# Designs tried in a protein design chat: VHH binders against Tubulin glycylase 3B (TTLL3B). Part 3

Target 1, 358 residues: Tubulin glycylase 3B (TTLL3B), of Drosophila melanogaster (Fruit fly) (q9vm92r272to629)
Amino acid sequence: LEERMAFIEDYQQTQARSLLLYVREHQPAELISENGTIFSTTLDFALGKVKKMVRHAEHYSLDDARIKPPTPAEIVENQTFMVQSTDVLKSNAKFKVSEKVMAEYARLAGLYLDQIESLRPDYRWDGSRNLWILKPGYQSRGIGIVIRSSLDDILQWTSNNQNKKYIVQKYIERPLLIYRTKFDIRQYMLLTITDTKVSIWTYRDCYLRFSSQEFTMDDLRESIHLTNNSVQKRYKNKTNRDSRLPKNNMWSLDQFKNYLRIMGAPDGSWSKTYNGFKQNLVAVVMASLDETELLQNAFELYGCDFMLDEHYNPILIEINSTPDLSPSTEITARICPMVLKDCIRVVVDLPKNPTAAT

## First folded at step 4 (VHH)

Design d47 (from d46 with A53D; framework vhh_h_nbbcii10_fgla)
Fold by ESMFold2-Fast, scan of step 4:
Structure d47 (fold): chain B 358 residues (1-358), chain A 129 residues (1-129)
Amino acid sequence: as target 1 above (358 residues)
Amino acid sequence: QVQLVESGGGLVQPGGSLRLSCAASGFTFSSYSDYALGWFRQAPGQGLEAVADISYSGGSTYYADSVKGRFTISRDNSKNTLYLQMNSLRAEDTAVYYCAAGPSWFELSTGHYPEYDYWGQGTLVTVSS
């Protein structure tokens, strides 16, 4: 119940941000009509929601973490907002305000979105469609994963599939695309604990995994949106897919760097991306250490999946504690055995000689 | 026993090109080697600077911002040799260049990069007119 209430609140907050993103991304004249059916109160509600999110992010404390049930008046206000904002986002409904008033709301939307995005950098990956990805609580390799936009559909899905303990996460609507095709990056992480030292390691090499067909938001099929090789190997590459993409749906890091050079990406784009991987992984591991009891002289290999935005900022989408190390392509046939072999240096050398450079 | 031997240094005019070679013995440059390979340099009166590195598989490369777009690191596994192709050379590139071999995993928790275990003796590159 508590988890259901938390999700409903998250969905409603995301709807408010979606409306403000939509307003920011359109010219004021495109958003208004003399026959408009949406009033300024809908925008006021969205701004109020985002302002509360900013306040919570700035002043979060354990005492304030609990979500209380909404009052009857709040339920009505939320329901009215959901109906009105959905009409704007899905049916292109117009606001009945002046262009000057709409321009001011667009300015405020930009201001509030900038504030929350500075406190929650992960929000920069969100689009205006309020899409969610639902996946089983166990590492599924794409099995049973679905994408939903409707709150009712999501609640129905989780209710009908309680035995699978679904995880619900916001879908990343604005990934960087290569030749109009979605990809992710597999980065390996090694976690070691020896005596009193916990160490986080990243592997020097990584690889990209491509979807089997071009990206589109008009179709939510797994063959377009799930880049995991376990999903993509079940699908044939579409004939309209760019022929410069590999038939095996993987690129080496060198091939990606070559692509960045050819396409004229800013100098240092890869360095920015890799530094972002490092920051994301350190943050996640440090946050989880208090929740995990680690055995002395232990190690664990993780496969970490990242996407990039158009500014080459990485977002961590998944950490897999049982990474597939099978030689599924020429790239994995080279990288996976080397990752395993190189782990020996860290695991063996560190316990034998803690002062050794590994 | 691991050994690295550099060659190819010398005097070159600004805007010119040089190719450095590093011959390795005691281990192999195959995709199953446990060593990453790199180039470092030390300019007169300055500290050691990382220039470029390449994974033992050849699938990942790094370049310092000062050399990106001008230098290319590569390897020939059949000859067990590491190369640094240096184009559009500047006076600021004048340094002793070292090849080095070290680990493929970077430790993040201490803020320190893993040290390279094996180093060559260095080769001098002078860029002047």
Scores: ipSAE 0.248, ipTM 0.547, lowest interface PAE 2.2, mean pLDDT 78

Design d49 (from d48 with K49D; framework vhh_7w1s_2)
Fold by ESMFold2-Fast, scan of step 4:
Structure d49 (fold): chain B 358 residues (1-358), chain A 123 residues (1-123)
Amino acid sequence: as target 1 above (358 residues)
Amino acid sequence: QLQLVESGGGLVQAGGSMRLSCAASGSIFSDYMGWHRQAPGKQRELVADITSGGTAYDDSVKGRFTISRDNTKNTVYLQMNSLKVEDTAVYYCAAGPSWFELSTGHYPEYDYWGQGTQVTVSS
């Protein structure tokens, strides 16, 4: 219940930010019409909601962290806002205000968005579509994942699929694209245990996985938005897809580094990305260390999936505890056996202590 | 599997130049590659290394040797200029570690070594 209320609040906050992002990204004249059907009160509501988010983020209070049920008046205000803002974002509805008034709202939208994004850098990954990705709670390898934009659809989906314990998270609407195509990066992580010591390792090689189709937000099909190879293998590459992309939908790290050089990426972009992988993985493992179960003098191999933002900052998407090591392409046929071989080297080279047994 | 194959060694006169090549088969890209050398009766020492973050050189070769990488060919080079008799050694290519331990951040040790290539500098 409380989780449902918290999600509804997150969805509504994301809608407010989505509307302000849309306003910031368009010229005032493009947003208005003399026959417009959207009120300035819709913008006032969005600004007020983001302003409250800024104040809460600056002055976090444990007492205020609890989600209180909305009043009847608040329910009506939220419903009105959702209808009006959705008409703008999804149906291109226009505001019935002057260009001068709209320009002032655009200025305020920029100010408030800059403020919340400085406090919540993850919000820079969001676009104006308010999209959410729904994943089964068990490891699925892309199977059963859906993308939804409607609050009602999301709530109905989770209710209809209660046995699968779906995880709901914001869809990354502004990922870095390569030749207009979405990709993710598979990075291996190894956890080892010797006596009472847990060590975290990252593999120095990785690979990219491409969608079979050019990226577009106008179509939410899995062939466009899910880069997992088990999903993408089911689809043929579209004929209008950039011919520089690989037919097998994977790039080696070297191919990615060459792409960065050819495109004129700043020196050190890959080093920045890889350091970000390390920082993200250490943080996740340290946060969940009490939940990690490893056998004495053994190891666990994880497949970690990242996307990048436009500044080459990594975005951790998921960690798979049973990664697919099958030779699905020439790249995985090379990398996966080497990962396993090198794991044995690490385990063998760990200090041997006859008194390590409990 | 990753295998390192050195080439380009041989006999050269003092003051001359020589380029060593190290080709990696199996194509596991290692962030840490280097050249080491071992002179007769001495321990193996680091000559130069290369990472995505930059290059480093032993003081005895700084300004004379240059390490470089061709990622398209999975090859590491050591360009040796102004060679001295004391540069005479067996030169080894090295790669690794393949797994980097995040919690300790210790100096990386090499997982893979080439068989070595002889460089002899005559007076």
Scores: ipSAE 0.284, ipTM 0.573, lowest interface PAE 1.7, mean pLDDT 79

Design e01 (from c17 with S107L; framework vhh_7sr4_2)
Fold by ESMFold2-Fast, scan of step 4:
Structure e01 (fold): chain B 358 residues (1-358), chain A 125 residues (1-125)
Amino acid sequence: as target 1 above (358 residues)
Amino acid sequence: EVKLVESGGGLVQPGGSLRLSCAASGFTFSRYDMGWYRQTPGKQRDLVADISSGGSTKYGDSVKGRFTISRDNTKNTVYLQMNSLKPEDTAVYYCAAELYGDSWTYLEPSGYDYWGQGTQVTVSS
């Protein structure tokens, strides 16, 4: 119940940011009409919501850390905002304001979004669609994963599928694309345990997995949005897809580095990306140590899935404790056996404790 | 504790030579890949040279043929011999250590790679 209330609040905050993103990303003249049905009060509500988020992020107190149930008046205001903002975002409804007034709202939208995104960097991954990905709580190799945009649909889906214990997460709407196509990066992580000490290792090689067709937000089909090979191998690559992309839908790290060079990416983009992988993985492991039972003299291999934003910052999507190591392509036929072989070396050498901390 | 200490930097005229040393302690040196990186103001750190635990070497394109990386496992030290120095070689040079250079990178919960404090190399008349 408390989880439901927290999710509803997150969804509504995301809707306000979605409207402001939409306003920021369009010319004022494109947003207005003499016959417009949406008024400035809808923009005022969105700005107020985001400004409140900025104030809470800048100077939170111990007493203000908890979400309170909305008042009846607030429920009505939120409902009105949801209806009007949805008409803008999904039905292309126009604002009945002057171009000068709309330009000022666009300026304020940009200002407030920059402020909240500087305090919440994860918000830069969001777009204007307010999309959520629903995953079964058990690893299913992409089976049963759905994308939803409606609050009612999400709540109904989770209620109707309680037996599967779905995880609800924001969909990453603004990923880096390669030749207009979505991809993720499989990065292996090894945890080794001696006595009560955990050591974290990242594999020096990785690979990219591509969607079978060009990215579009107008179509939420799994062949566009789920880059997992178990999903993508069921689909034939579309004819309008860039011919520079591989027919087997995977790139090696060397192919990705070559792409960065050819496209003129900033010097050190890969180093930035890889250091970000390291930072994300260390943070996740450290966060779990207080609750995780440590096995004596054991190891665990994980498959970690990342996407990138437009600045080559990594976004951790998922950690798989039972990673698929089967030779599904030429790339996995090379990498997966090497990962397994190299795990033996680390496990055999671990008792020698190569790192001495004080 | 893990510690990397660079030495051998300084001011040198174009065409001159310098030898950088990195003394390592607090880990089993012979099992680590060692590398030299450099950073100029306003730019990201880039690879100069690396040497694996087994002795295999790789060099950045701009230094190939002029610089030589080597290691002495009995002294826990990695070296960078820099010949035919150019003004564009001016940078802070950093020593770095990575566990198992052929496959895995060791990460500490408080860190990503083991790095030295850096040593300044200035090539100027």
Scores: ipSAE 0.185, ipTM 0.542, lowest interface PAE 2.8, mean pLDDT 79

Design e02 (from e01 with R31S; framework vhh_7sr4_2)
Fold by ESMFold2-Fast, scan of step 4:
Structure e02 (fold): chain B 358 residues (1-358), chain A 125 residues (1-125)
Amino acid sequence: as target 1 above (358 residues)
Amino acid sequence: EVKLVESGGGLVQPGGSLRLSCAASGFTFSSYDMGWYRQTPGKQRDLVADISSGGSTKYGDSVKGRFTISRDNTKNTVYLQMNSLKPEDTAVYYCAAELYGDSWTYLEPSGYDYWGQGTQVTVSS
């Protein structure tokens, strides 16, 4: 229930940012009409919401972190905002304000979005659609994953599927694309345990997995948005897909590095990405070190899935404790057996690495 | 806490020599492969030399025959003897410690391999 309240608040905050992103992305003249049904109060609400987020991000305190139940007046204001902003974002409703007034709102939207994005870099991955990805709490390989945009749909889905313990996360609407196609990067992580100490390793090789068709936000089908091989192997590559992409929907790291060179990416883009993988994985593991059950095993192999933003910053999307190591393509037929072999080598060499024990 | 502290850098004339040292602490030095890398402004770090826990060495093509890497496990120190220095050797030199084998990178809370802060070597008249 507490989780439900936290999610509703996050959804509403994301809706306010979504409206401001939409306003920033369009010319003022495109947003207004003399027959417009949306008033400036909707924009005022969104700006106020994001301004509060900026203040909280700048001056966070433990006492202020507690979620307060909304007042009856706040409930009405939130409901009105949700209806009006949804009409703009999903039904192309127009504002009944002058172009000059709309231009000023666009300026303020840009200012407040820049401020919150500097304090919360992960917000740069969000678009104006307020999309969420719902994943079952115990299942791998993309099975049972759905994408939803409606608050009611999300709440009803989780209620109707309580036995599966769904987790709800913001969908990454602005990933880096390769030839207009969505991909993720499979990165292996090894945890080893010596006595009561945990050591973390990241594999020096990785591979990319592509969707079977060109990326679009107008269609939320899994063949476009879920890059897992278990999902993608069920679909044929579409004819509009760039022919430079592999028919087996995977690239090696070397192929990705070659792509970066051809596209003129800045020197060190891969090194930046890999360092980001390391930082993300260390942060996640260190946050979970209080879980004593993980410390009973000699080693654990994880498959970690990353996307990239336009600046080659990694976005961790999931960590899979039961990674599929079967040879599904030429790339996985090569890399997966080597990963397993190299895990054994590390475990055998653990007594020679006392840093893992201290 | 793992620490790598470089020393021995400085200004030297072409044809001169320098000996870099890297003092290691916070881990069992004898069990780790150690290396020296260098970086010039606008370029990526490149391998200068590495030495395995067993004493096997590898060198970058541009320094073979001029530089020698060595280690002293009793002092937890790795050395780089640089002879016949050229202006092209001007760079920041970094000491690094790596886990056994080339397949895995050992991580710390910082998210990076064990690297020193670097020491400047300038070859100029």
Scores: ipSAE 0.258, ipTM 0.617, lowest interface PAE 2.0, mean pLDDT 81

Design e03 (from e02 with P109L; framework vhh_7sr4_2)
Fold by ESMFold2-Fast, scan of step 4:
Structure e03 (fold): chain B 358 residues (1-358), chain A 125 residues (1-125)
Amino acid sequence: as target 1 above (358 residues)
Amino acid sequence: EVKLVESGGGLVQPGGSLRLSCAASGFTFSSYDMGWYRQTPGKQRDLVADISSGGSTKYGDSVKGRFTISRDNTKNTVYLQMNSLKPEDTAVYYCAAELYGDSWTYLELSGYDYWGQGTQVTVSS
């Protein structure tokens, strides 16, 4: 119940931000019509919602107020906003205001979005579509994943599929793209237990996996939006796909670093990304330690999947406890045996020689 | 035994300065990258600054121009000089090491501690 209420609130806040993003990204003249059906009160509501989010992010004590049930008047106002904003975002409905008034709303939208994005950098990953990804709670290597935009569809899907325990996550609508193509990064993590000590290790090498088609939000097919190899190996690369991308849909870390150099990325962009991997993985493991009980002198190898934002900040997508170590490309044929060899060094050799992993 | 010990934290007024130190032992310090991270209640850890074995530095956007990371390989110590401190800099500061060469980055846990106990920095009047 709390989970459901929290999700509904997140969905509504995301709708407000989506409307403001849409307004910011269009010229005022494109948003208005003499016969417009959307009123300025819809924009006032969205601005008010985001302003409350800014104040909440600045003051943690406002967390208590968030769980209070809305008044009947607030329920009606929320309902009206959802209908009106959806008409704008999905049906291209126009505002019945002057161009000058719309320009002022666009300015305010930009200011409020800049404020919330400075406090919540993860919000820069969002676009104006309010899309959510639904994944089965059990590991399926991309099987059974769906993308939905409707609150009712999402709630109905999770209710109809309770036995699969679906996880609902905000879809990352603005990931970093390479040659207009979506990718993720496979990062290995090793967990070891010796005596009473739990140790986390992140592998220093990794590889990128590309979609078989150019990224587009106009088509939500898995061949565009799901980058894992179990999904992508079912598809052939499209003719219009940039020819600089590899036929096998993988890049080594060195190829990615070379791309960053050629495109003029700041020095240290990869170091920033890798440090972010470490932070995210330590946080996830710490949250899980109370529930997991590993045998002494045991180890577990995980495959961790990340996307990047435009500033090279990592976005953790999933952690796979049974990573595919098969030599599916020349890149995995090299890296996977090395990862296994290096796991042995940590588990067997390191207790005898602290430099064995170097 | 690998050990990282942070020191130098405390209470300072806005606009003040602090210098954090991290004394390292149990590994070949000069060969590995070192970094400072901070954690504010309700948020995940953020990179403050890092310094490579070769001396290259990287800073988080919120601290660039105000903080300086440095290392002394003779003393096995990494430093964070913090100037023009703001209330928003209030956090627990953690020292981190990339302990093992080419293959792995090691993150030591002692029970539920990430990178050791950390050092508290409070910027308040």
Scores: ipSAE 0.189, ipTM 0.542, lowest interface PAE 2.7, mean pLDDT 80

Design e04 (from c17 with R31D S107I; framework vhh_7sr4_2)
Fold by ESMFold2-Fast, scan of step 4:
Structure e04 (fold): chain B 358 residues (1-358), chain A 125 residues (1-125)
Amino acid sequence: as target 1 above (358 residues)
Amino acid sequence: EVKLVESGGGLVQPGGSLRLSCAASGFTFSDYDMGWYRQTPGKQRDLVADISSGGSTKYGDSVKGRFTISRDNTKNTVYLQMNSLKPEDTAVYYCAAELYGDSWTYIEPSGYDYWGQGTQVTVSS
């Protein structure tokens, strides 16, 4: 129940940000009409919601970690906002305000979005469509993954599929693209458990996986949006796809570094990306330790999937506790056996702490 | 917590020499590969030299024959002896630590990197 309430809150916050992003990205004259059906109160609500998010992110809120149930009045206000904002975002409904008033709301939207995005840089990758990706809780290599935009559809889907324990995540609508094509990065992580200590390791090599088709938000098919090799190997690459992309849909790290050089990316872009991998993985592992029962003298290998933004900041998409280590391409045929061999070096040769007798 | 503290940087004339030191703490030093990197503002860090836990050394092409990396496991310190310095060697020099070489990078729970704060080397007449 608490999980459902947390998701509804996340969805509503994302709707508010989506509306403000839409307003920021359009000319005021395009957003208004003399016969408009949407009033300024809808924008006031969205600004208030985002302002509250800013206060929470800065720890200025007195709210505890637990989400408080909404009052009946707050439920009505949220429902009204959802209806009105959805009419704007999906049906192109117009505001009944003057162009000057709309321009001021656009200015405030920009200000509040800049504030929250400075505190939550990952929010920059969200678009105005409020799309969510739903994944089965078991590891199915992309099978059963769906993308949904409606709160009711998402809640109905999870309710109808309770036995599969679906994970609901915000879909990244504005990822970095290479030659107009979506990709992700497979990064390996190793956890080692010795005595009472947990150690986190990242593998120094990684690889990119490409979609078989050019990216578009007008078509939500898995061949465009799911970069897993198990999904993509079922599809032929489109004939009009950029010829510089590999036919096996993978790049090595060296090929990616060469691309960054050719495209004139700032020096240090890969270093920034790799340090971001480390920071994201530490945060996730540390957050999960409260709920994890640890086996002493054990290790676990994870496959971690990242996307990048236009500034080469990583976004963690998924952690897979049983990564596919089979040789699916020349790149994986090289990397996967090395990962397994190098795991033994860390686990077998891990330094033993000297026993200090009390 | 892993700490790396560089020292020995400064201003030197072309053809001169400097020795950089990196004092390490918070890990079993003898089990780690140690390296020196350098960076000019706005550019990524380039490998200068590394030394494995077993004592094997590697050097960047631009410094090979002029620089020597060494380590003292009893003092938990890695050194970079820089000879025949050129203006192009002007950079901030960083110390780095990596367990078992190039395959896996140990991450701290704090999320910080294992780079020291850096020491400035300026070669000018």
Scores: ipSAE 0.172, ipTM 0.523, lowest interface PAE 2.7, mean pLDDT 80

Design e05 (from c17 with R31S S107F; framework vhh_7sr4_2)
Fold by ESMFold2-Fast, scan of step 4:
Structure e05 (fold): chain B 358 residues (1-358), chain A 125 residues (1-125)
Amino acid sequence: as target 1 above (358 residues)
Amino acid sequence: EVKLVESGGGLVQPGGSLRLSCAASGFTFSSYDMGWYRQTPGKQRDLVADISSGGSTKYGDSVKGRFTISRDNTKNTVYLQMNSLKPEDTAVYYCAAELYGDSWTYFEPSGYDYWGQGTQVTVSS
């Protein structure tokens, strides 16, 4: 109930940002028509919505936000905005304003988007499609995952599938691609607990997993958009896929580093990415500690999935508490046994405060 | 009960050689990275050399080419062979063991988990 209201608000805020992104990315003359059906009030609404988001982010923690039920007037205003903005984004509807007026709205859109993106860096991964990924329960292994753009479809799907306890997350529309193909990075994390102290360890090796088909937003099928091996091993690589990509759909870290050198990535790009993995994982673990009962001499191995943005900043997609350690390729046949061996080294040799015993 | 015991220190003339040994007990020696550090009064400890569980070695700039670190996993011992000793090599030498090694990165900067008591090396005429 409360989660439903929070999602509706998030969806509506994302729609406002999507409209402003669309306006920023097109020339004013392309957005207008003398027979346009969309008026400036739709842009005023979107700007006002993003301005409120900026104000909230400046004065309050985003995690502390509480959603209140909208008034009847606000419901009507939101419904009108959703219809009008959807006509622009999905049906290429045109604004009935002058080119000069549209240019000013484009300038303001850029200004407010820059402001909110500086406060919410994760918003830079969004495009103008307002896409969401729906995942059944915990540990689905890619089964039953769907991508939806319609608020009504999302709400109907979750209501009709309450027994599966679907999780709804914003889809990352602008990931870094390699040879026009989507990938993710499997990064292992070990969490150890001694007395009341928690230690976080990130494995120094990792691997990339590729989709079987070139990336396109025109087709939302899992063979394009879900890069985990349990999904991708069911599909043959398409003939139009770049031949430089591996037949087994995985790259080692060394192969990725070689790619970065060939593409002329800035020196230290991998170090930046790896440090970003550490920062993301620490933030998640620290946020979770208040809800987790601390056990003495406990440990847990996690498989963490990341994508990258165009600047090689990591985007955490998912953390799996029961990671797949099967030898599915030559790369996993090497890495997975080594991860397990190295976990034993840390866990077996980590005593209860032995450095205090002198 | 972790224990690191250094031996082999002493007085030596400039240009001479010494071999330090560190006998380890109370942990799975073969799984740990081992290192040698040195300290002079009034200064912080400086890295002399380290050797990973996999056998990879690193040296401080001032000792590269003169010192050699090695390990014997059957004897749970790490060694530092010091050649062409100079008066500036005079220091207390410490053996250290670290858990994270080459396989894992600790979130916060992590030093060595265990330290020996140190052994004095004096290079003078």
Scores: ipSAE 0.018, ipTM 0.332, lowest interface PAE 5.5, mean pLDDT 79

Design e06 (from e02 with E108T Y112F; framework vhh_7sr4_2)
Fold by ESMFold2-Fast, scan of step 4:
Structure e06 (fold): chain B 358 residues (1-358), chain A 125 residues (1-125)
Amino acid sequence: as target 1 above (358 residues)
Amino acid sequence: EVKLVESGGGLVQPGGSLRLSCAASGFTFSSYDMGWYRQTPGKQRDLVADISSGGSTKYGDSVKGRFTISRDNTKNTVYLQMNSLKPEDTAVYYCAAELYGDSWTYLTPSGFDYWGQGTQVTVSS
């Protein structure tokens, strides 16, 4: 129940931010009409919601950290806002305000979005569509993953699939694209356990996986949005896709580094990205060690999936405890056997490596 | 605990020589790349030289031909032999362990690259 209430609150906050993102990203003249059906009260509501989020993020609540049920008045106000904002975002409804007034709302939207994104950097990955990705609790190489935009659809889906214990996460709407195509980066991580001490290792090589089609938010099909090779190998590459992208939908790390050089990425962009992988993985592993029983003299290999933002900051999407090591492409045929062999080197080296104590 | 301890810095006249040493402990030294970087106040650290676990070396353009990096895996020590020193070589020199083995990077909660405290090299008449 508390989880459901927390999700509904997050969905509604995301809708307010979605409206402000939309306003920030369009010219004031494009947002208004003399026959407009949406009034300034809808923008006031969105600004108030985000301003409250900024205050909360800057300061702890004076109340309990528990999510309180909304009052009847708050329910009505939220429902009205959802209807009005959805008309703007999905049906191109126009605001009945002057261009000058709209320009001021755009300025305030930018100000409040900058403030909340500074305090919650993950919010920079969100777009204006309020999309969510639903994954079964046991992750099976993209099987059973769906993307939904409607609150009712999401709640209905999770209720109808209780046995699968779905995880609901915001969809990353603003990933870095290569030649207008979505990709992720498979990064291997090894955990080694000696007594109660855990050592974390990242493999020095990685590879990119591409969607078979150019990225578009107008179509939520898995062939566009799920870059996992188990999904993508079922689809043919579209003829209008950039010919520089590989037929097998994978790039080596060297090919990615070459792309960064050709496109004029800042010096050190890959170093920044890889350092971000390390930071994200240490944080996740350290958080997960609480209340976990450790086997002595054990190791586990994980496949970690990252996307990048436009500034080459990594976004950790998934850690897979049962990574696919099959030689599905020339790149995986080279990398996967080496990862397995190199795991033995780390395990053998542990008794001689004093840093295994972290 | 990983430790890097630099020594051999000091004051030297232009055209002179110095040898820096970096004693490493707390990791499998022979498996990791080692490097020397230098920094003047208010500027970013610049690569002086690095040496891979396999013995391959790389030098910054300004020091190539004058400086030689080497390692002794039996002593867990990396060296920087500096010849034909110029006033422009005046900087704090840092030993660094890039925790990239041949295949794996070891991660620690306290940081991913290890740096020594630095040693001052001053080239002045």
Scores: ipSAE 0.217, ipTM 0.579, lowest interface PAE 2.5, mean pLDDT 80

